# VH-VL binders against PRELI domain-containing protein 2 (PRELID2): the designs that were tried, part 4

Target 1, 189 residues: PRELI domain-containing protein 2 (PRELID2), of Homo sapiens (Human) (q8n945)
Amino acid sequence: MGVSVDVHQVYKYPFEQVVASFLRKYPNPMDKNVISVKIMEEKRDESTGVIYRKRIAICQNVVPEILRKSLSTLVILCWKKVSILKVPNIQLEEESWLNPRERNMAIRSHCLTWTQYASMKEESVFRESMENPNWTEFIQRGRISITGVGFLNCVLETFASTFLRQGAQKGIRIMEMLLKEQCGAPLAE
Below, E stands for the ipSAE of ESMFold2; O stands for the ipSAE of OpenDDE; V2 stands for 0.75 times the mean of E and O plus 0.25 times the DockQ between their complexes.

## First folded at step 1 (VH-VL)

Design s02 (framework fv_siltartoxatug; at its last look DockQ between E and O 0.03; V2 from the best seeds 0.00; counts 0 for: pae O 8.6 > 2, placed apart)
Fold by ESMFold2-Fast, scan of step 1:
Structure s02 (fold): chain C 189 residues (1-189), chain A 123 residues (1-123), chain B 107 residues (1-107)
Amino acid sequence: as target 1 above (189 residues)
Amino acid sequence: QVQLQESGAGLVKPSETLSLTCGVAGGSFSGYYLSWIRQPPGKGLEWIGEIYHSGSTSYNPSLKSRVTISVDTSKSQFSLKLSSVTAADTAVYYCARGLDYFWSGESDAFDIWGQGTLVTVSS
Amino acid sequence: DIQMTQSPSILSASVGDRVTITCRASQSISSWLAWYQQKPGKAPTLVIYKASSLESGVPSRFSGTESGTEFTLTISSLQPDDFATYYCQQYDSYPLTFGQGTKLEIK
């Protein structure tokens, strides 16, 4: 059993501006759950021009808050007894491949903290829009699989869906805010 | 051209651990998802799990307690261990790579497969 | 788990026929569906991905369509090389799941 969410968004800004905003996204007052982001590796392939970056984000574990909002005493008590749910922070590994010649960027993110009980996988692509070369298409797939926490699997899967959808919507709003602040009004056709 | 090849013991005794390795040649596996899939004789396909070059894994819940997939990027290979085997684990085991990641986005449609290796569980 | 149900289980046809194989998902999988061809003693090969995209090197007589949770694989003019077992596979959600297979055999 697993959870998946697909996102398809068009940012009415040129590719270079969208990528620059994405790389400068944190710290951000709209998302206080992201505590820090550090660049671990950065290298350029001289033949292709592709720039590889590996970043590690440390985020506040929001699973306890999601479960608290259920208003169930049993759910809250079960959460307090499961060690994985008590972890204060989670680590996300993000890899990106930026191709400035082809004007596209692939991103792969994985959760490093939950590996014993859960996996989180996020795949994203930014590319020039086929509708308008001054616009940027963003496609993202988020998938979460939860196993190994026994009686909590179904409960956590229910909230994982909400978590992925809300996270995607917040991410889009943050990007649009940053693009307006740093690049001005969107380009219309 | 990318090629995948399975290797490992073809006969495993009940209750022991099945171990297989998949070698990747002729191309990169960085940025690709690599899976193990099995097929009992005369039956259909069952996905076992996948791994990414960082070591991140996702497993089929029906096998989760028994499965471990690991990766060795220095040798361009990834491996499957399935513990406590029974006759029901007799199958042809395939390794497979998903479609390219950069423009297509179809990481779990498998365009490259190994030839398959038969593992028989018997005493 | 998302269950994939194929029909028919066995399809008998003649060279030159138009054949259609159906696959139904137990819930929405968007377009995240692939079709594979498997010949006896060999590994599966990818035919269609993302419900309707033809894999490179696959003959144009193969096509895929989608309507809600129903997906079809069509071969417009069956050739001898097409007799094989066909599997659908969803890749929307974990675990990845396959249909039970449709064996296409000579009539």
Scores: ipSAE 0.508, ipTM 0.816, lowest interface PAE 2.5, mean pLDDT 83
Fold by OpenDDE, look of step 2:
Structure s02 (fold): chain C 189 residues (1-189), chain A 123 residues (1-123), chain B 107 residues (1-107)
Amino acid sequence: as target 1 above (189 residues)
Amino acid sequence: QVQLQESGAGLVKPSETLSLTCGVAGGSFSGYYLSWIRQPPGKGLEWIGEIYHSGSTSYNPSLKSRVTISVDTSKSQFSLKLSSVTAADTAVYYCARGLDYFWSGESDAFDIWGQGTLVTVSS
Amino acid sequence: DIQMTQSPSILSASVGDRVTITCRASQSISSWLAWYQQKPGKAPTLVIYKASSLESGVPSRFSGTESGTEFTLTISSLQPDDFATYYCQQYDSYPLTFGQGTKLEIK
């Protein structure tokens, strides 16, 4: 069982500015759940100009306490391993491939925590808008699959769906704020 | 080695349009933001605006209504137009190249400058 | 706009002296700060970028530091060639802005 959420957003800012804001997006007071972001690897391909970056984000566990307790109680009866859901923080890995020449960036993210119970993956792309070269199109697909928790799968899927949607919207709001602060008013049509 | 060179009229009448061109030679034109910066005599530096090879621009809000920056990639040059000039627009105008953008950590630090060209606004 | 307040406006020093120029940003600019040297009748030249990175070809006697919104350019031992006007510049946010400059002159 899995949940998928698709996001499409157009930022009325040049690609370079959008990317710059994205890379500085976290941590941010608007999203206190993101505690820290660390660059683990960065390299540039000299032939293509593509910049590869690997980042690890530490995020606060936002799974509702009721769900955590319920899972713990039910799973303790069945699996001693449910204690993992009580972790204070989760880790997300983000890989990005930025191509300045072609003005696009691909992003792939996945959760490193609770992999035995859930798989969370996000694929995103920033690219120059076809409508306006000075605008940036953002497309994202988030997918979460829940496994191994039996009857609670439905509950967790619902939570996951809400989480993905809200997270995406929050991310967009943060981006819009950052762009406005850093680059001024959006470009006119 | 990359070189920038400003060109254009050094004298402009009030209310007319200042027009300058910057030629880029000896290196990459794409992948960098190219800026216009001016310096009134005996004063500091003011950033006017920038352009990317794609045509994407950003302007100083203080000048936005009067400034147009354009690029001609085929000629490896970019231009500045400043309309409705006054004596306050008298300055040495520089074109400059910024380093790689934010992802390199060097964005918009200007490593290469033209020699500058004086533009005097006078009747 | 982010204001860059540079101090002092004029600095008189002698060859061999250690000198420090300060630039303060009106808000956080992370490390997106550059220092330039400008000699009379010449274009500015990049000295420091990203607050503390030395531009290629610049003598090692030049260095940059950062603390919060305060940035410093230090010349450990002044040479005759170092007397010029120095500018800081932030590139955290648009519009890009410069400090008002520090004229380093011979005492």
Scores: ipSAE 0.014, ipTM 0.573, lowest interface PAE 8.6, mean pLDDT 87
Fold by ESMFold2, look of step 2:
Structure s02 (fold): chain C 189 residues (1-189), chain A 123 residues (1-123), chain B 107 residues (1-107)
Amino acid sequence: as target 1 above (189 residues)
Amino acid sequence: QVQLQESGAGLVKPSETLSLTCGVAGGSFSGYYLSWIRQPPGKGLEWIGEIYHSGSTSYNPSLKSRVTISVDTSKSQFSLKLSSVTAADTAVYYCARGLDYFWSGESDAFDIWGQGTLVTVSS
Amino acid sequence: DIQMTQSPSILSASVGDRVTITCRASQSISSWLAWYQQKPGKAPTLVIYKASSLESGVPSRFSGTESGTEFTLTISSLQPDDFATYYCQQYDSYPLTFGQGTKLEIK
């Protein structure tokens, strides 16, 4: 059984400012949990001007610590049953397509760790708002499915859904802070 | 214009492995999710699983223990292996491509389908 | 798994009729629903995505709407080419699932 988390946010700033702030915020090599980030591929399509980038991030596996802090006995029992969650590092793949001419950016992320037991993908788009060309729409959808733990798959998927939603909300707050700090007050409609 | 074409053996013996290949022609599959979907004769559709060009997969849990989907980027093709088949696995097998990625959430509505290939499981 | 239940299973209609096919999801799927048309011996073709968006090249007589967990495909004036089997499909969460189909046949 899989779960889905959808996020829709409008930043009241032009596309170029939002993307610049996003690229400064994500991923941040100075983040304590990020061990390394490597650009695997980067190229420009001359006919469209689209800039493609593929990166691999290696992060410390904090899942066991997060699960240990859970108040749910079932979540802790699920963690103990799935020992593969104890791998030392996790790998994240990120691809991005920045289109300066059309003023949109697409981002896809996959977790490359635990593929035998879980699949996770996240798709995001920044684009000029239909309501106001000086505003930027952000649309994000994350999907996770977990298998191989029997009836406990639902418990783990629920926890992952909560984790993703909270992470998205934190990301939005950080973006709003960076935009206000770097670009001033939001543009009024 | 992108086209998909299934190929593989149309007859498979019980307990053996069903193996199919989907060729992608007339464009790139980079940035798209590709799926296998099957339809038993006279019945509805069942999603088997999907793959991304990086090799990342998601499988239908009802089939996950028996399914492997893989991609060969150099040949612009991806494949399905279904092990330990029974008569219940007799179906038309389709490969299909999801919609354009640039608008979040569209990747699993299928805008391009192969013609389908019937695989019969029988002695 | 999210179950998709279509109604009716068989719909008999005449050219020019307005027809409606309903699909109900067993839980909320937001707007992540597609409609497909399948003619005998052929692969399905996409008609509607994201509940109400018309796929390119599909006639404007097709439309989709949603209300809660119920989704509707409407053909405003049935044409001979529209007799086929129609499937809904949710793509909100894994596994992706299809409705059992609605056969639209000539009366």
Scores: ipSAE 0.271, ipTM 0.742, lowest interface PAE 5.1, mean pLDDT 82
ESMFold2 (binder alone), look of step 2: mean pLDDT 90; pTM 0.936

Design s03 (framework fv_siltartoxatug)
Fold by ESMFold2-Fast, scan of step 1:
Structure s03 (fold): chain C 189 residues (1-189), chain A 118 residues (1-118), chain B 107 residues (1-107)
Amino acid sequence: as target 1 above (189 residues)
Amino acid sequence: QVQLQESGAGLVKPSETLSLTCGVAGGSFSGYYLSWIRQPPGKGLEWIGEIYHSGSTSYNPSLKSRVTISVDTSKSQFSLKLSSVTAADTAVYYCAREYLGDFYFDYWGQGTLVTVSS
Amino acid sequence: DIQMTQSPSILSASVGDRVTITCRASQSISSWLAWYQQKPGKAPTLVIYDASSLESGVPSRFSGTESGTEFTLTISSLQPDDFATYYCQQYNSYPYTFGQGTKLEIK
C-alpha cells in the first residue's frame, strides 16, 4: 500500500541562509543514520543561472532496529525471510535545482536500494515566503509505494510510515538547530 | 588506475600511539569510503574502520576506544591513529578503497608492517 | 558481529583440479559477500563480489555461488598462479568481518 507524509514549514530566515544550511545539513552528529553525502554532479545553466546538483546519500539501514522492536511474530518472520532488508546501508539519490534569481530550490530524492519492491520518493521546495520576504517556506512531500502482496508488503508498510514521519521531524529539528547556530535568532514578523 | 600507498613508522613502543597515512592517487578520492584493515603475522584480516571525504567515520567496536581515522582532502590522504599499543597490535596495516554502494574493497595498498616492541 | 567460517582451512590440490572453498555466515548476509586472493608477501586482491560477480581482469575459471548462508568459491581448472590464501568478507553489517582464510597449496 501507498504511504505519504506532507510537511509545510516556515523558517523565519532568509532564503540564502536556509539553502546554505540545507546543503551543510549532513553529515551531522544529530542524525547518525546519515553516514555520508557526496556531490556526484554540479552544473550551472548559463541562460537561467539554475544550479543543478546530484548527490548520493548513504544511510544506515534502520529497518532491522524498527522491526526488532515489534513483538509481532509475523513481522519478525517477515524480517528473517527477506534478506534484502538486512543490507547494511541504504543508498539515496538526490537531485536539486537551485534558482538564485527566483529565490527557490526544488529537490527530488529517491531510494536506489529497494527499487524492485518499492518506490520511495521525496519532493521538496524551498521558496521565499509570501508572508515575509525574509522568511523561507519549505514544502515536502514524501511518498512510498509498495507493490505486490506478501511478507515484503507487511514489513515495508510498517517501515514506510515510521521512516517518513521520523525523517521529516528529524530533518526539521536539524535545520532549526543549524539556522540558530549559524545565523542567530529568527527574524521577527 | 587507482593506487593506494601506506606510510609511517614501522616500529612503535608499547603504550604509545601508532600513526599511519595512506596516499590516494590515480582515481577519484571524493566519492569513496576509505578503510584501514590489518593482518597480524600468520593470521587473518581484521577491519579497523572507514572514513568518507567529509570526515564521517565508522569504527570496529573492538577497537573504537583506541582508533581515530582522519582525512586530508587537500593532500588526497587519510590517516590512522591507534593509541595505547601492545604487542597484539603488531601487524601489516593496509589501506583499501570501498566500492560505493556495496562496500567491498576493490583496491588495496601494498601494506606496511608495524612492529610494537621496546 | 557476523561470524564468517571458512572450510577447509588448508586445501592441497594439483594443477588442473577443480577446487571449491566454502564460507558460512552465522546469519543471513544476502549476497553481500566478496572473495579475496592473497599471495605470500602481497596485499589481498578482489576476485568475486556480490557473491557471484567476477571482478574485471580475473580469469573466468573463478566463480562464486550462494545458497542461504553458505557461499562457495570454485576454480574450475587450477593453475599454478592460483596457489594462495583465499578470504571471504561480509559487508552486510558493521563491523565488516572476514573468514579465517583457506590456504590453497600444491599437493
Scores: ipSAE 0.000, ipTM 0.440, lowest interface PAE 18.1, mean pLDDT 78

Design s04 (framework fv_siltartoxatug; at its last look DockQ between E and O 0.03; V2 from the best seeds 0.00; counts 0 for: pae O 9.2 > 2, placed apart)
Fold by ESMFold2, look of step 2:
Structure s04 (fold): chain C 189 residues (1-189), chain A 123 residues (1-123), chain B 107 residues (1-107)
Amino acid sequence: as target 1 above (189 residues)
Amino acid sequence: QVQLQESGAGLVKPSETLSLTCGVAGGSFSGYYLSWIRQPPGKGLEWIGEIYHSGSTSYNPSLKSRVTISVDTSKSQFSLKLSSVTAADTAVYYCARVPDYYDFLTGDYMDVWGQGTLVTVSS
Amino acid sequence: DIQMTQSPSILSASVGDRVTITCRASQSISSWLAWYQQKPGKAPTLVIYKASSLESGVPSRFSGTESGTEFTLTISSLQPDDFATYYCQQYDSYPWTFGQGTKLEIK
């Protein structure tokens, strides 16, 4: 079994403003679970203008807290039996390709924690909206599968869907806050 | 354009390890996911797993205990190892590319396939 | 695992016919479905991605549609080159899974 989350959001701000806010999204006081973000590599293609960046994000592992608050006996047993889920922090690798000429940005993320037991990837695109060139479309696909925990895979995957969906919703709220602070009220049609 | 080539021994003894490599030509090694898929003779397709340049892997749970997919960045090669093989593992094995960025949205379908290589587990 | 059920398993048709192959997912997969064509002795080739998007170089007689958990590949006027086996594949959730295939044969 696997878990997926799909997101489609239109920010009523120009591409350049949305990208600037995205690159400063973390650390953010409203999302204390993202502890740090560090740039590991940056390359600029002189001929195309494409900017590649690789970042590592360190996030607080909130999975044990979510599992501990469950009233389900099976979920509580899962938490107690799977000690590798109790690591203090998780690492996410993010790669981005910003194309200023074509006004798009592609992003890929992978979880570097639990790689032997979990498969996780996230792919995103920011691009100019077809409806209004002063707006930015955001499309994201997140996928996760937990393997190697046997009969507990289904239980953990069920709770992972809640985690991914709530994380995506929080990320959108943070982006809207940053855009409003930095760029003013959203643009109307 | 991008071309994939599978290579490895076409005959493997039962209980041993099947080992294949996939070479990538006509494009960058980094930035792609690569899937391994197999097809027993006269049968349908089975996804084995995928790997990204960073080493991030996803495996079909039905094969996870026997499968290792790896990458060698210095050689632009992806590898598949399947341990403890039986006659049921006789199949054509394909590597296939998952689309990269500059696509409207990257996805997990396979847009470029290798020609495939038949691996027979000893009769 | 998401099960993909194709129908029919074998389809006999004549050149010029409009043919339809159906694939049903055991749960919602949004639009994350691809269609592949495979000729005997050859690797599969991509026909449709994202349920309805035509891959570059594929003839316009091919099209894909979706309704709920049902996905349809249509060939509007069958050509001799179209006799092959067709597979659907979902990429909504791991593990990625294929339908069992539809063999399109000459009548």
Scores: ipSAE 0.060, ipTM 0.676, lowest interface PAE 7.7, mean pLDDT 81
Fold by ESMFold2-Fast, scan of step 1:
Structure s04 (fold): chain C 189 residues (1-189), chain A 123 residues (1-123), chain B 107 residues (1-107)
Amino acid sequence: as target 1 above (189 residues)
Amino acid sequence: QVQLQESGAGLVKPSETLSLTCGVAGGSFSGYYLSWIRQPPGKGLEWIGEIYHSGSTSYNPSLKSRVTISVDTSKSQFSLKLSSVTAADTAVYYCARVPDYYDFLTGDYMDVWGQGTLVTVSS
Amino acid sequence: DIQMTQSPSILSASVGDRVTITCRASQSISSWLAWYQQKPGKAPTLVIYKASSLESGVPSRFSGTESGTEFTLTISSLQPDDFATYYCQQYDSYPWTFGQGTKLEIK
C-alpha cells in the first residue's frame, strides 16, 4: 500500500525572492530538527543556464515526537519493537534544477534511511503563478511505499502519512516566515 | 532522441533468477526515474518497479520479495533481477523512462519505452 | 492498492466514428492518470498524461476528460492507425496500476 500527500501553495512574492528564501531555508530557528545541510555538487549547464545542486540533509529522527502525540498503544509498541525506526538521524538527498530563464525550479528529494523497508520520494516545483506574475506557485508531491514488514504495514503507513503531512506544513510555515521577515509584506492582487 | 533497449536471456528455468539489462542511449541518463513493466502473453500491463540514478528504488509489493533493480550510471544502464521464477513470470519485459525535471510533477507516467524482450520460463 | 477498471473490454468501430473509452479508479487519484496506445507486437506509447494533457506528436483528435474517479479517452474521428489496445494508468499512489485494457477493433 502507498501513502501520498499533495500540496499546492501560492506565495505572494516574486519567483526570485521565493527561490532565494528556499535556498536559505536551513538552518532555521523554527526547525531545530535539521542538523546539517551540505552541498555535495553544484554545476551550471552552459547551453540552458540551468543550475543543478545536490544537497544532503541530516535531520533528527522525529518518530519519537510523533509517537508522543499518539494515543495508540499499538503504534507506540510497534515503534519499540521495530528497530528500523530507532535510528538517531534521518538522511535526505535533495536535487534541484533552477532555470532562471524560464523562472522555474524543480526539486527531487529521497530518503536514504529505511530503504530496505520503505521508499520515500518528494517532487516539488516553484514557478510563476498564472494568477499574478508577481506571485510564485509551489506544488509538491510526496510518495511513500511501505514494504517488507507484513501485518505492521498499516501502522507504519499511519506514521508515514503523519511524517509527510507534518513535514509539508512545517516547510510552508518556515517559507512564509522567511519571506515576510526578509522581503516584507506579501504583494497584493 | 533518447532510446531504451532491453537485453538478457530469453529463456529461464523455473526457480532460477531472471536477469535483464536496459541500455540508455541518445540522451542524459542522470535525473530520470526508470521503470520496468511486464506483460504476460495476451494480458495487460503490470508495473514492476522504478529506480532513480542515485539507486533509490520503489517496487510493486506483489513482487517485492523477489525483485531487485539496480543502476550503473557509468554504463548508462539499469537492470532487473527477479528471483524464484515460475511459469507465471513468462512475459514481455519493458524498460521505460519517466519524463525529466521539466515535467517532474506529472513524471510518474512513461514517455519513452524500450521495444520489449520476451522472457519464457520453461523447463 | 488502487484498482483501475476499463470499459468496454472490446469496442468495435468504423473509420470516422467518435469513440470513448472509460477508466474508473477505486478511489480518488486527482488528475494523476495517463493513457497509452499499444499496437500488436509493439511497445505502448503515451497518448495523454495528467488526465487531459495531450502528449507532443499525438493527433488532436485524441482528448481526455475527468469527472471524479471516472476518466475518458475520446477519439473524435477514428483513423485506421487508431485501432489498438488502450490502457489507463494511475500514478497517484504506489504501486502504479494499469487498467485491464480496451481493445479497439474494426467493425
Scores: ipSAE 0.521, ipTM 0.805, lowest interface PAE 2.3, mean pLDDT 83
Fold by OpenDDE, look of step 2:
Structure s04 (fold): chain C 189 residues (1-189), chain A 123 residues (1-123), chain B 107 residues (1-107)
Amino acid sequence: as target 1 above (189 residues)
Amino acid sequence: QVQLQESGAGLVKPSETLSLTCGVAGGSFSGYYLSWIRQPPGKGLEWIGEIYHSGSTSYNPSLKSRVTISVDTSKSQFSLKLSSVTAADTAVYYCARVPDYYDFLTGDYMDVWGQGTLVTVSS
Amino acid sequence: DIQMTQSPSILSASVGDRVTITCRASQSISSWLAWYQQKPGKAPTLVIYKASSLESGVPSRFSGTESGTEFTLTISSLQPDDFATYYCQQYDSYPWTFGQGTKLEIK
């Protein structure tokens, strides 16, 4: 079973400014859960000019202790495996493809932690808004697929949904703040 | 103030390997592409290649088969190796620093260069 | 590879003159063009980046323009310190490539 969350946001700022804010988004006091971000790879395509970047983010485990314990117990009982749900931190991998010529950027993220129990993936796109070329459209789809949890699927799905939604909203808030601080008031229509 | 400084042997025999090191001082090593450029005496400039602090490299196709660039973040330095040298590889070799994604946003490019070091290929 | 054709190869001028150096790219490079100044025995120094942005510390008499695949470096009024060799360089696509250079010499 899986949960998907779609997000659509329009930033009333030029693409370059939005990208700048995105690239500098973390670490941020507004999201203390993001402990560190490390660039693992970067390259530019020789023909297209697309900039590829791979980053690893270390994030604090935000799964409630009660839920972690419950899931750990369930996993132990059902799978007789050592649960890693109580880990202090989780790792996320992010890949981005920035096309400065076309003024778009694609982003794929996935969780490297708990892959045997759950798959968390996000796909996002920044692009110029069709409504206003000086605005930037952001589209994101997040999906969490949970395996091997049986009767707790509903609870986990609810948690996953909430987690994805809240995460997306937090990200948007951070972006808005950064844009305002760095670029001033948003552009008028 | 950020400074780059090339170091290595100024004389190399034909068929041997040219080895240079660039030290980065007074600034951040991370977040920049580190490039090698060379200039034969009395001639123009040729980009050799670059490396990111993560180890990602890009080489000029004309030299790719002979070039190896490496980075040592712990020492804030990166290196160039050019194998099978000939007289055509005689040049002043420069190292330079280039912002990564900042070039997209600001347009900044090679903002800091080393003084260059002459490497002569001769028997 | 993107070829950068720079002209002229040699430019003789006098102090106070207005001079223009041109660089043409073999294909579109957007605005990813830099101009460097190099004096004898010295490393190149950045003068213009992103086709028209003046590097910090560079005198305002230097300017850059772009039109399609053609780029120009202009010095509005030559000063003694401006006599040097200038290079254009594209950084749109790997490998980075340079123009052949323009030697600006005193007439």
Scores: ipSAE 0.007, ipTM 0.562, lowest interface PAE 9.2, mean pLDDT 86
ESMFold2 (binder alone), look of step 2: mean pLDDT 90; pTM 0.936

Design s05 (framework fv_siltartoxatug)
Fold by ESMFold2-Fast, scan of step 1:
Structure s05 (fold): chain C 189 residues (1-189), chain A 119 residues (1-119), chain B 107 residues (1-107)
Amino acid sequence: as target 1 above (189 residues)
Amino acid sequence: QVQLQESGAGLVKPSETLSLTCGVAGGSFSGYYLSWIRQPPGKGLEWIGEIYHSGSTSYNPSLKSRVTISVDTSKSQFSLKLSSVTAADTAVYYCARDSYWGEYYFDYWGQGTLVTVSS
Amino acid sequence: DIQMTQSPSILSASVGDRVTITCRASQSISSWLAWYQQKPGKAPTLVIYDASSLESGVPSRFSGTESGTEFTLTISSLQPDDFATYYCQQYNSYSLTFGQGTKLEIK
């Protein structure tokens, strides 16, 4: 089973402001599921100017909330099979490459907690918009893959999709709030 | 430009361990899923397994009891060990980088190295 | 595991021909399919990803389509450099699996 959700968003703010807001996004009162974010490694490439950063985020496992909402015994059984319900928190490893010279940033996230029959990955890019140099384009793909559950894949697929979609939309809302609060109104053409 | 290069012994005796290394140059090593793929003479491609910078691995279930993939970030390389080899393990072995940020298709491949299992 | 079946196993064609190679998945893989070209003695190279997206540097005569679990690779006007073995690969779920290959040879 594999589920993928794509997001494409334009923030009407300059690249530098968007990146600064992203780096200061958590902890945030609008997203209480993110408990902590810790920088594990940071280095700068002297020749390219690229800044590499590795962070680990600890998040509340929200799968039990999703299952309660569905009221489905099949859903509960499916998620128990992949051991997702057995942990109170999940850990996400995030790697980012910020290129200040080319005004782009690539981000990769990988779930460290789901490693036997499930994986969760996210790739994101912030880059200067082709339409307006004072705007920033954000492209993100989230993916969840589950193996070893065979006939239950269809049931799990719906909740994996919902999880990825809701997470992405919450992230966008938080970013827009931070940008407006820190930088003022969006820039018109 | 990203370049991948396989190295290791081209001849392995039955029951021994096949050991190969892949060097990665010309791009960022970290943040990539890196895979081993093999091709027996005259046959198709078989995925062996993958590794992430952190050391997390996923293996082909048919091979997982015999396979170990490891990463050495200080040398920008990752390695394959396949134990208890037989003639059926004779193949060209490729290392490959998972495509566009972990999409699980392969955008860069090494040139391949032939490993023959023979007495 | 998802099984990938290619047809035909061998396809004979002439320069200038329009050729189509098919790949069928044993279950739904959405659009998570790539096509590779392999010339004798060389590593495979990526041609198409996400079922229909052309890899940078690949000639526009190559195209991919999908319909349910059936996927096709089409070469609209065959050139001498196109004679090779082609493989499809699904990446919807682990374990990653390839088709058995289609050898495109000169008629």
Scores: ipSAE 0.000, ipTM 0.448, lowest interface PAE 16.7, mean pLDDT 79

